# Ledger of designs, part 5: VHH binders against Dermatopontin (DPT)

Target 1, 183 residues: Dermatopontin (DPT), of Sus scrofa (Pig) (p45846)
Amino acid sequence: QYGDYGYPYQQYHDYSDDGWVNLNRQGFSYQCPHGQVVVAVRSIFNKKEGSDRQWNYACMPTPQSLGEPSECWWEEINRAGMEWYQTCSNNGLVAGFQSRYFESVLDREWQFYCCRYSKRCPYSCWMTTEYPGHYGEEMDMISYNYDYYMRGATTTFSAVERDRQWKFIMCRMTDYDCEFANV
Below, E stands for the ipSAE of ESMFold2; O stands for the ipSAE of OpenDDE; V2 stands for 0.75 times the mean of E and O plus 0.25 times the DockQ between their complexes.

## First folded at step 1 (VHH)

Design q05 (framework vhh_7qbe_3)
Fold by ESMFold2-Fast, scan of step 1:
Structure q05 (fold): chain B 183 residues (1-183), chain A 125 residues (1-125)
Amino acid sequence: as target 1 above (183 residues)
Amino acid sequence: QLQLVESGGGLVQAGGSLRLSCTASGLTFSMGWFRQGPGKEREFVASISWSGGRTYYADSVKGRFTISRDNAKNTLYLQMNSLKSEDTAVYYCAADSTIYYSEGFLTRPEEYDYWGKGTRVTVSS
């Protein structure tokens, strides 16, 4: 049971002080350090200015069983204003995001930064629930199990809400040599 | 379910140093240390963001205690220097794996979802 505590007052900080990757409508390019993949995605909708989100990502090293990434690349652009579904090509895992805002459609284009782990294939893939649960809400997607890696996402844009909802595609990776993807 | 295990407590002389560790069985984001001394309410000691880039300390321990973490080992640390008799307490590790991460700081016990069983620190004169 919780009681009264004599902790000091914490000075207020706005969202820009929380280490967000971008400001409202600002383009950004984020890459995990080499050998790391995205394990969490946090975003807040800018309620004061509206029509855009600020993003934050957490990365963690991949297990030694996967080895070093053999190649990394920027995946194809997913256009602003469109719904889309994309996974990293060549059995890749998501290790970053790049995005630009387009005022003409009040939305962002998106690219994944993908890294491939030689002879490791995705399997037992599943899709998360929607993030955020409702347009305009904060979103906190944390990989439920560290052994599941983000391979991509599907997302829907609402011009009325000026916001996006996301579902992330999560897969395990084989611990043995393989040549074929299971997606 | 996530488990937190503290270690490193013991008896130490006033002015001495001690390092506490807390190992988590899985992924954690925001983490902190709390303590409860004899006849006192539970109090906040320190908290740390997931990246380790931001830390927050109770005024009573600023400049003496250092919180740090090693995410590859799922381990949180509290380096305690210049210990005083007032630091005598059971120290608890706390974690939030669901709500707060990145640069958030949690200073209230009710904001943490997971707790260790505690490790006792006794500072003698």
Scores: ipSAE 0.000, ipTM 0.129, lowest interface PAE 15.4, mean pLDDT 79

Design q06 (framework vhh_7qbe_3; at its last look DockQ between E and O 0.36; V2 from the best seeds 0.00; counts 0 for: pae E 12.0 > 2, SAP .76 > .668)
Fold by OpenDDE, look of step 2:
Structure q06 (fold): chain B 183 residues (1-183), chain A 123 residues (1-123)
Amino acid sequence: as target 1 above (183 residues)
Amino acid sequence: QLQLVESGGGLVQAGGSLRLSCTASGFTFSMGWFRQGPGKEREFVASISSSGGSTYYADSVKGRFTISRDNAKNTLYLQMNSLKSEDTAVYYCAAKVGYSFYLPTSESGYDYWGKGTRVTVSS
């Protein structure tokens, strides 16, 4: 289900200031550069710091065939402490994340930043496995297939572990405009 | 659409120093230097993150070369010290326009390339 980026196996991890977009217990807002979508999500868990996570994202330019994004927007908030399922409305693709930490529940709320590309439609959607594999573990989700785009995610929250597992919704996009505005 | 222009190449004696520059037409994320010596394949030299906080070097240049960048000027640098004859090559500037968790060390990790600047180290 995963393609091949063609990147070498051994790449140097960037742990610089470009890495984590947030400190523990702090909110953040991350947006991909214009015309790019999220293709990777990294996170580390810190139990001592409010059972919170630091997050890192990687973006990739969309193919020229997909064209320029026609519009972008922030989706509705997914509340802290709740399990949720959300995909970008209007056949949008995930192009960013916004989050705020809530000490009362030791969890974060989340918003997707979504971009629509003309009237292209998603198809052949699937869900990834859980990230992280186990609560408390580091999370490293990388999409190696350029044909698939992140449409959204579903998450589960453990009140015991005070952590979330993510499944990302990945879809292909049509190379033509379809008549369905929201598939 | 991004343009990269290298400069600073030239002839230098072994043991000497040279500083290369690469000016980008706009902001980029990861940037790197590659080189291609005579009769050799193009090889990785160094990479730097968008902020400059992370760098990676090929073993052959560690301790001698320093990669840096000035984002205000959209310029990438390569300070080359203790140059050797085997450092003779055309040096290419490379840029990635998307963010990555990794500093690319392969050609495929970069999106745009300069035309190169020639460095010749004489013995």
Scores: ipSAE 0.019, ipTM 0.306, lowest interface PAE 7.7, mean pLDDT 88
Fold by ESMFold2, look of step 2:
Structure q06 (fold): chain B 183 residues (1-183), chain A 123 residues (1-123)
Amino acid sequence: as target 1 above (183 residues)
Amino acid sequence: QLQLVESGGGLVQAGGSLRLSCTASGFTFSMGWFRQGPGKEREFVASISSSGGSTYYADSVKGRFTISRDNAKNTLYLQMNSLKSEDTAVYYCAAKVGYSFYLPTSESGYDYWGKGTRVTVSS
């Protein structure tokens, strides 16, 4: 617990920043620093630039009570042109993204970078609203609830709009060692 | 380790102006200024995004102080105008390591801190 809200970033004010991780059509691989997890996702859409998006991510350290990650990995790939639903395996939390653009389908394939906190288990999960609210709009998803961690996402692909809407899957993590971690 | 060195503090009369600088030993993301008056807790003054495109100010300094940065020189600035006796404090430069999408306004949102520069506002 950092201050009154667990993570200190509950006191952060939102802003716009030019720190995009990719150019349009460019592949990218983004990882949070060790011991940090993704807490914000921002994106802009460029119809003229291959109906693609530029992405920006923010990370925050997990609270000390969660401990250090015991292992991290890239999850199974989610192919371009498909609608999909994925969470990190092995109770992992999302700590990064990588993606490659395919001009043949004007879309991207995706992988999550996941980190396991072996003494803790996810529970009480929910999904965010759509980001963006309408295809082609900018998106700015920020986790203001420091008790929730990103576990994955589901996404809808529009072949007509050549864009995606995202819902992020957010879960609590136990504040005690869960039973299977002691076996 | 990233190092932050403040400069520009000193004695100034009320109503005067002063410009603080903070040099960083390398590239930084979001940066901010905090201050600690005698017997008080350290408080937020202003913050600025990695690109310099967004700023945020504490209500007590809004309209009088201006935060800015020069990324080519790895330098953060605080222009302080219309100074008041309550602005007397040690001013600290702070920097966030790692990627940041939004501006922190709390001490715990920053990873590196300078040693501070003293500003005294007298009559």
Scores: ipSAE 0.000, ipTM 0.142, lowest interface PAE 12.0, mean pLDDT 82
Fold by ESMFold2-Fast, scan of step 1:
Structure q06 (fold): chain B 183 residues (1-183), chain A 123 residues (1-123)
Amino acid sequence: as target 1 above (183 residues)
Amino acid sequence: QLQLVESGGGLVQAGGSLRLSCTASGFTFSMGWFRQGPGKEREFVASISSSGGSTYYADSVKGRFTISRDNAKNTLYLQMNSLKSEDTAVYYCAAKVGYSFYLPTSESGYDYWGKGTRVTVSS
């Protein structure tokens, strides 16, 4: 909107909600405040500074109907250089991200920080469109429907582009008691 | 439904200071202050990000007003210093209940509004 030649109005200023959690090729560990889950993911690509991304996240409290998170944990590592699909185990919701850069493959490993809510189960899951739309572009994934929570993602790595594209997995959570297989 | 309640308005002499508060009944993302002077349309004053880490001000108040928030109390503040007669207005608290990577600077960027608190700067 800002800097758009054909647009006479500015509805927003160009300040980000929060700063970047990492510098180029820097490892990071980000957790939402207690009782909150990830609702936005922003990233920019730095081709000339080593072909890596900087990341920015936003969180929101889960509704009182879900109660307090009963347990939180770091999910298993997804290795650098690989495509992968992962959701939080035990019906968990994504409440953070951890990542380290690996120069040997010019890519990052990833872990989700996951939190579960006692007797609440995911349902009506769907997958977002691809972020970014093209390799090397900025990505801004924002959840506008807060009835849906991020449970995970699927992502592909391009060794040629030295970049990733992501689709996020979004689900509603039951307001009635339910049990997953491992309770 | 979210409610915003402003407080702290009143009569102040030019050059004085006043602090406005706005308490939200629940969680909010970006928040802002707008004002409407006598015979004028409502105009943007200041905005603040959900974390409180980023702020933006209208040129007319920059350097004199400071916006801040206390998320533990769901409360937004506007510290007004070096008040001028042109600052006389009803001040409205505004809140966004959806996330945005950018700070809203227009009325359309906010979802909920308070009823306003009157500030009169005597000449």
Scores: ipSAE 0.308, ipTM 0.605, lowest interface PAE 2.9, mean pLDDT 86
ESMFold2 (binder alone), look of step 2: mean pLDDT 89; pTM 0.913

Design q07 (framework vhh_7qbe_3)
Fold by ESMFold2-Fast, scan of step 1:
Structure q07 (fold): chain B 183 residues (1-183), chain A 120 residues (1-120)
Amino acid sequence: as target 1 above (183 residues)
Amino acid sequence: QLQLVESGGGLVQAGGSLRLSCTASGRTFSMGWFRQGPGKEREFVASITWSGGSTYYADSVKGRFTISRDNAKNTLYLQMNSLKSEDTAVYYCAAEPGYLSLDSSAYQYWGKGTRVTVSS
């Protein structure tokens, strides 16, 4: 089946004409343009074809006070079927997402694309409420507070619902040089 | 266009060591090593993120192989220790999977390979 892991896999550059980065069960790779970070995460749940979500992201330039990103990278893979908590390493901010669907568990693996701003550190971090509020619902997480940046997420998978709920980790960034906190 | 060039392959005796290098013509993010033995399909060996903070290894090479990189030189390394006859293969450098992936189809750029032969 098209887009399913274990069948001919779609390349990570595949995309949707409707602004959705993926079709049902399609793998995808999305990066914000250089100097931008993710500010919105939208998703609809498709019960069609055995269930999955389509995803859409919005990006915005980081403020001039942060400067240019010093480096960007893909974080560790978070496995399909598992609950996980992940923030960008090295004080990074989320600037993209990649995901592949695994038919064996009816869920997706996930990976963040992260960018670091030299000597800028996250502080005053908090977690959003659950998105979606209930399994199977549409979700539309928009950063209403432009002084906060997404650093990661925690998410739970329900095998019964075949869906995930997400809480996004949001932090402010210093506008001065700082040392990284202790591990 | 990004180009990858592998080097360091050769003939080595079982139990020996060998270090492979892969030099990129420009900046790369995530990178990996794959290999293809005689009469076999291409298989994953190891991968590394740009920062070097995350590495992944195939079970067959864990504890024996070490992947590392020098970003200032745009160079990826594979240190191979305790080599076995089943490690005989052409080793390929790959870049830009988008995400860390054990699936060769996820990688956009590939080198032409370097041959490693492990004799008894």
Scores: ipSAE 0.000, ipTM 0.115, lowest interface PAE 16.7, mean pLDDT 79

Design q08 (framework vhh_7qbe_3)
Fold by ESMFold2-Fast, scan of step 1:
Structure q08 (fold): chain B 183 residues (1-183), chain A 122 residues (1-122)
Amino acid sequence: as target 1 above (183 residues)
Amino acid sequence: QLQLVESGGGLVQAGGSLRLSCTASGSIFSMGWFRQGPGKEREFVASISRSGGTTYYADSVKGRFTISRDNAKNTLYLQMNSLKSEDTAVYYCAAHQDYYYTSMREADFDYWGKGTRVTVSS
């Protein structure tokens, strides 16, 4: 790849004409194609139309050194109105999101779609800054650093602002065999 | 104000074992061990979450070293087995105050001890 190409992956997926996976207060389920993981999360907030966010995701193939994902699953639900912290179980990487809006709390429940890579383990984990920087702002989290993958997030809901701030948990993955408990 | 004090370093023969300890002056969340050999940069060794449920190890020590903690005593341990000359270093204890996840990143650790020397001879 020559001067015009900033990324070795060269693949973005967009499932709508507008790029958004949902309309305001609409439930959605988004999965990266097989062998791809989430590398970008974009969102806009609309206070005028029900205090909800529209979401957009970009996926990229994992490097050849990681191999094929051995298994993918939906992680447990994180309830609307609550702050939470969750990483994919079994050393998994985030490969999608599922969400439903609850008008009673003016917030969304969330699930990660996670994929594991046999005998590959996360390491050198770090947490991003808050997205958005302030409630009600657009957010645009892009990880073009192909050394790090999203394993999860921590997020805080403000009932006053009717919005969430997110910190994403990013990790490297080993290129050698490792083991984890099967629980 | 949190203080970390390492102990247990010393001289050991190749193939031998040592146990390092690190005692904190107060409650700690995620903890880890880093080391710096002569003329080398400081590198990650192992880390453990507050609950002890999540651990990470550097490739060079995996299968030989075991990290553990005793929260009631505010103490972190590193059991080092099958020691090699390449393990010769000053070992530093490090801690998070505000994070629950286990990290291998030096920048994620807020508090550091002064280090304990380990010399492996053959």
Scores: ipSAE 0.000, ipTM 0.104, lowest interface PAE 18.4, mean pLDDT 80

Design q09 (framework vhh_7qbe_3)
Fold by ESMFold2-Fast, scan of step 1:
Parts: structure tokens; sequence; C-alpha cells
Structure q09 (fold): chain B 183 residues (1-183), chain A 125 residues (1-125)
């Protein structure tokens, strides 16, 4: 069943026996439930099955001190075959991912699903190490520190390896109204 | 198994309006409306990206038809205004492609992997 009586977020995924959101070269769109943000990114590389990745995500609720997300949106497309750096606009946090495979470049385009929290601002940002450590390896990025939220990523594509390495951009969020903060 | 179900077809007088709906049983990426008249091949009507940020229309319907989607309801819409006898056809909902060879929205039926069974629209003069 679907519609108002269905499970909308579950219906945004193609089913996978192993919990992966996509099959090889399959497009997908993943959104965390309302009020949750991405806390884990897992992926495996399928060299023999067309050199693509399967993806899995985990979400967790944001603290009540942040309040309700005031708005959510899909960020601009990051095109396949390109190196890119992107953070969510308007002090947003990453709450989902959308991707499709481009056979012409043997790579994926990407979009972040971003949510912002009124009067809350990112600070003390840092960048993770590369995931995976080497092209073709499995990756498992888990945020163990609940004080930090994903705001975006930078990634490089290797046409030779037909794979990507990622660095995730992690930030704290203020628990006070930052619109009136003296800087 | 992904399934698409169209609804909203029927008999309408020229100059009238009709809204078609297409509900999906699961995730859909880019979506399109196609139509087929008697003895004709399926022709492109309109397409929309998953985010709704990009739309594309056949010249014959531009300015009269509006494509939209509600991803929370897994539903695609086609608002048809100022209907003409030439709009008489079976209208099909489709989703795809799973992979993209070009950076634009597809207008080719062969690029779509999942199709509904269609809903008939008859415009009488």
Amino acid sequence: as target 1 above (183 residues)
Amino acid sequence: QLQLVESGGGLVQAGGSLRLSCTASGFTFDMGWFRQGPGKEREFVASISWSGGSTYYADSVKGRFTISRDNAKNTLYLQMNSLKSEDTAVYYCATGPRYVVDYGLSTSPSDYDYWGKGTRVTVSS
C-alpha cells in the first residue's frame, strides 16, 4: 500500500535483501525520517559487476535542543566524473542522498538532501580521513561522536579505478540563537 | 516488483481539463508521461526529475499541460488544460532510467524500464 496510509520513506527505496539501498548501477533516493540526520555511510564496491558501489545509510534523531527542522530541500547536482566539494546551504545538515549511474563516464551523480534548523549554526567543523582508504575497498563511516553532524563532503573520482574516495565534513551545531550572536 | 497505476482518464469535451495520476508501489527516479493514439507509436508528452527541479515538455503540449509529482505519496500528476481532439490517446506513466548516458531528461520510450497499463483519454468535439 502507499499514499497517506503507506510508509513513504520505505517506499523511496528499491528493496534489497541485505539492506543496501541500491543494486549495481541502479539509481536511488534515500531520506532519513523527519527530524533525523545521516550518522553512517556504508558501501561495497562491485568490480566484476560493472565497477559500481552499493550504498547503505543509518539515521538518528537530532537533539531536542536543536528543535524541529525548519525546512528541507535537495541541494544542487554534483555531476558524474567530476571532483567536487559541497556543503548544505543555509547551515543545513545532511539528511539523505540521491544518486544515479552515468554509463558514459562510469560514475555517479550525487545530490544531498539537506535540512536546516532555525537560528542554529555550524561551528568547529573538521574533515574526516578518506573513505575508502584505497579505491575498491569497502567503506564504513560511522559518526560515534553525537556532538558532530554531517554537513557535506568532498570527493575525487578515478577513471582508472572507476571508483570514488570521500572525505566527510563534520560540524557541531550551536544550542543557542546564533542570528543575534556577537562575532 | 515495481508497479505503476494510472487513473483519471475519461471522456472530456474540447477546451476542457483533466488531471491524470500515476501511483507507484515503490521508489521511482525520473518519470514521464507518454501517449499512444490508434495505430501510432508511443510518443513523449512530458518528463520530470525526481526532485521536481527539471521538467521537459513536447512542443504539442507546452503551455497547456503541467507535470508535477508528490514524492511523499509516490504519485505523479499530469494536469491537462485546453484539451484538443489531437490529445485523444491512451496515456502511460513510466519510470527510469536506472542509468543515464546523457545529462538530460529522457524523451525516448526505450529508456524507461517500468510502465503502467495506461488510462484512456477521449476528447470529443
Scores: ipSAE 0.000, ipTM 0.234, lowest interface PAE 15.3, mean pLDDT 81

Design q10 (framework vhh_7qbe_3)
Fold by ESMFold2-Fast, scan of step 1:
Structure q10 (fold): chain B 183 residues (1-183), chain A 122 residues (1-122)
Amino acid sequence: as target 1 above (183 residues)
Amino acid sequence: QLQLVESGGGLVQAGGSLRLSCTASGRTFSMGWFRQGPGKEREFVASISGSGDSTYYADSVKGRFTISRDNAKNTLYLQMNSLKSEDTAVYYCAAQRGIWYDYTSEAAYDYWGKGTRVTVSS
């Protein structure tokens, strides 16, 4: 399954550092290949001029027990300059990111690309700590699959620091038809 | 399966320094140091992300302790400066099976070393 592909930290880290998705203040749209979900989010902060981040993502196939994604879509926009909390609708998992920089607020708007898996439901959800630990630091959040997937995030923007901190929302997914699951 | 082996503990005078090491038998992601003093519960000390880019410290050690890692050697370090009698404890190296970061909860760590004793005498 997913995770059986082996993601030793060094090999995975080397791959995830291969090319940034965006240049400073550049808009971007990133989607995992079909049947894959985001398993790593890496970012560096430009400390010189123009306070922005460059982003890098890694994706991995979901396990056979989860099946093929039934539907994928871009979730609603989360406005630049605001704190927000969002998980993928319809029990979806994060399979991409889209973002535009807004000079008026010196921040980015964000959208998740989400995919859902028919009759599979999130459970045992929890939130990571803040990434980065302090504003302006580099960040790496790697989600090697021990049954957990990114469903969303909560994030706060600091106008003073011109940066964001993120907490990612991680959940297990049932490998059985959740129509019959009791909660 | 994964084994963690701590070293570098010992007796040190208050105000002194000590460096702890933890060698893993294989690749690791987020790692941390926890400690347990005599008659106390185990508490968080410091943690570091897999890349080494993010570090986190308990308030009691911030500014005195520095966590770092050498991924080529599968080794985690804790540089302890300005040691106090309150730092006397068995120090445990811990590693997460997954790679997202609840760095302060013992329950988030899947692999634990057997510990190395640090005694700070006044």
Scores: ipSAE 0.000, ipTM 0.133, lowest interface PAE 13.9, mean pLDDT 81

Design q11 (framework vhh_7qbe_3)
Fold by ESMFold2-Fast, scan of step 1:
Structure q11 (fold): chain B 183 residues (1-183), chain A 126 residues (1-126)
Amino acid sequence: as target 1 above (183 residues)
Amino acid sequence: QLQLVESGGGLVQAGGSLRLSCTASGSTFSMGWFRQGPGKEREFVASISWSGGSTYYADSVKGRFTISRDNAKNTLYLQMNSLKSEDTAVYYCAAVDSFSYTLEYPYRSADQFDYWGKGTRVTVSS
């Protein structure tokens, strides 16, 4: 029985009012408040303003059953112009993003900000469909599934389109003690 | 504007089964079913997350009703088994707008849903 409790309430503005974390080709570093993880990734592609994306993120507090995050860190860089796959090390959850634009390849490098929860392990992992559905389109990935958390992503860069498609890696987290699962 | 259209309602005998469907004209995220019986207030029945991985049920329907969705068809389902006369109601489909959403989970209060269908009537005779 779940009872009458709901996940933390938040109301989002529309895209015009939310404020993008970056201007086109601008580097940025975004970090959720302590105890929160990324639950939404929004982006628009601006071909006329330098063939880059503006990004917006939403965060939610993790459930009390997970406890306080034990440690947070910036993960290794994923190089501009490359296809890559990365999940947070040490059973971590994604709590932020850092990115710089590179004129030489017309693409961005990426880093995840990851947080881990002591004795909590990922399980029942799955991968979303690609975002955006087609290069150059707006993307709006929102995790309404309270039981699943973003652990990472895989992404493909197209030099012709000057854009990326993303698939996000989502996992449940145990609410009981576990030692070494790392999916 | 986003439209939700319910179907599958009708007259059924106590102990019988019925499946309701709700088709959305566009993209939705979390979805749910609510009902309003004769002379009663609207009440929550069941909800489902966007991925279909999490579901929530009112105590009165647990074990009898199953909520599911097919995102490729923009369609929500409610499989109702072991129907009781107390299940007689107009059933409403509800959805959260992907462009204007409330980030609360589970979505169990009517105020958490942005769009509503016109309802489909279910009558259980005993």
Scores: ipSAE 0.000, ipTM 0.119, lowest interface PAE 16.5, mean pLDDT 80

Design q12 (framework vhh_7qbe_3)
Fold by ESMFold2-Fast, scan of step 1:
Structure q12 (fold): chain B 183 residues (1-183), chain A 121 residues (1-121)
Amino acid sequence: as target 1 above (183 residues)
Amino acid sequence: QLQLVESGGGLVQAGGSLRLSCTASGFTFSMGWFRQGPGKEREFVASISRSGGITYYADSVKGRFTISRDNAKNTLYLQMNSLKSEDTAVYYCAASEHLGYPWTTDEYDYWGKGTRVTVSS
């Protein structure tokens, strides 16, 4: 179960792991259950024709202090082959991912599934280090503590490596009424 | 500025139990327990998130130790059952104000002075 790991923490890596959302070059659309947000992003690199990654996500319920999400939506497409930076609109939190593979550029397009919590605003935002640490490596990004929520990411594509590195944008959320932040 | 005070350590027979407590002088986000045995490096034992909803355990203590917290009292607990001689160590309470890997010492901003646990054969 998520949040009950040994030390030193070592990711069990088996391509038969339950929860992979896609096969090599397969498009996918993943949404957390209602009231939950993404807390972990895991991925393995497959060095086959077209080179691609398989993805695995973990979700956890948001605290009752946030209330239930008021609305959820798919954010704008981030195009294959491009570097990009995107956070959920309207102070939203990331609750899913959608992606299609493009053989013409050997890369994926991406969309966030975002959910908004009425009158709750992000604060104390920061950016993780890059995942994976080196192109072609496996990645295992865990929201280390339940006190921060993923609001988005910045990512760079290397045509030479045929892979992406990600930095995730993490923020706390207020438990009191507020109207503006949208960071 | 934040201060952590551990208590509950002592001498116990193998197979016995102890409960450690750590009281913080103020609000804490994530908290954890680390230990350092004779002639060994400081190692991770267990951690708990701010809400109490996420816990992590070292493989050596999984199934025997339980971490919990009472945020109203600013207190962290470690219930240690089925103690073994290899559990003999000074146990340290730690607190973090930011994200990080809860099994690494670098993640914690505040540390207690430690409480000694000795498990006899």
Scores: ipSAE 0.000, ipTM 0.136, lowest interface PAE 15.0, mean pLDDT 81

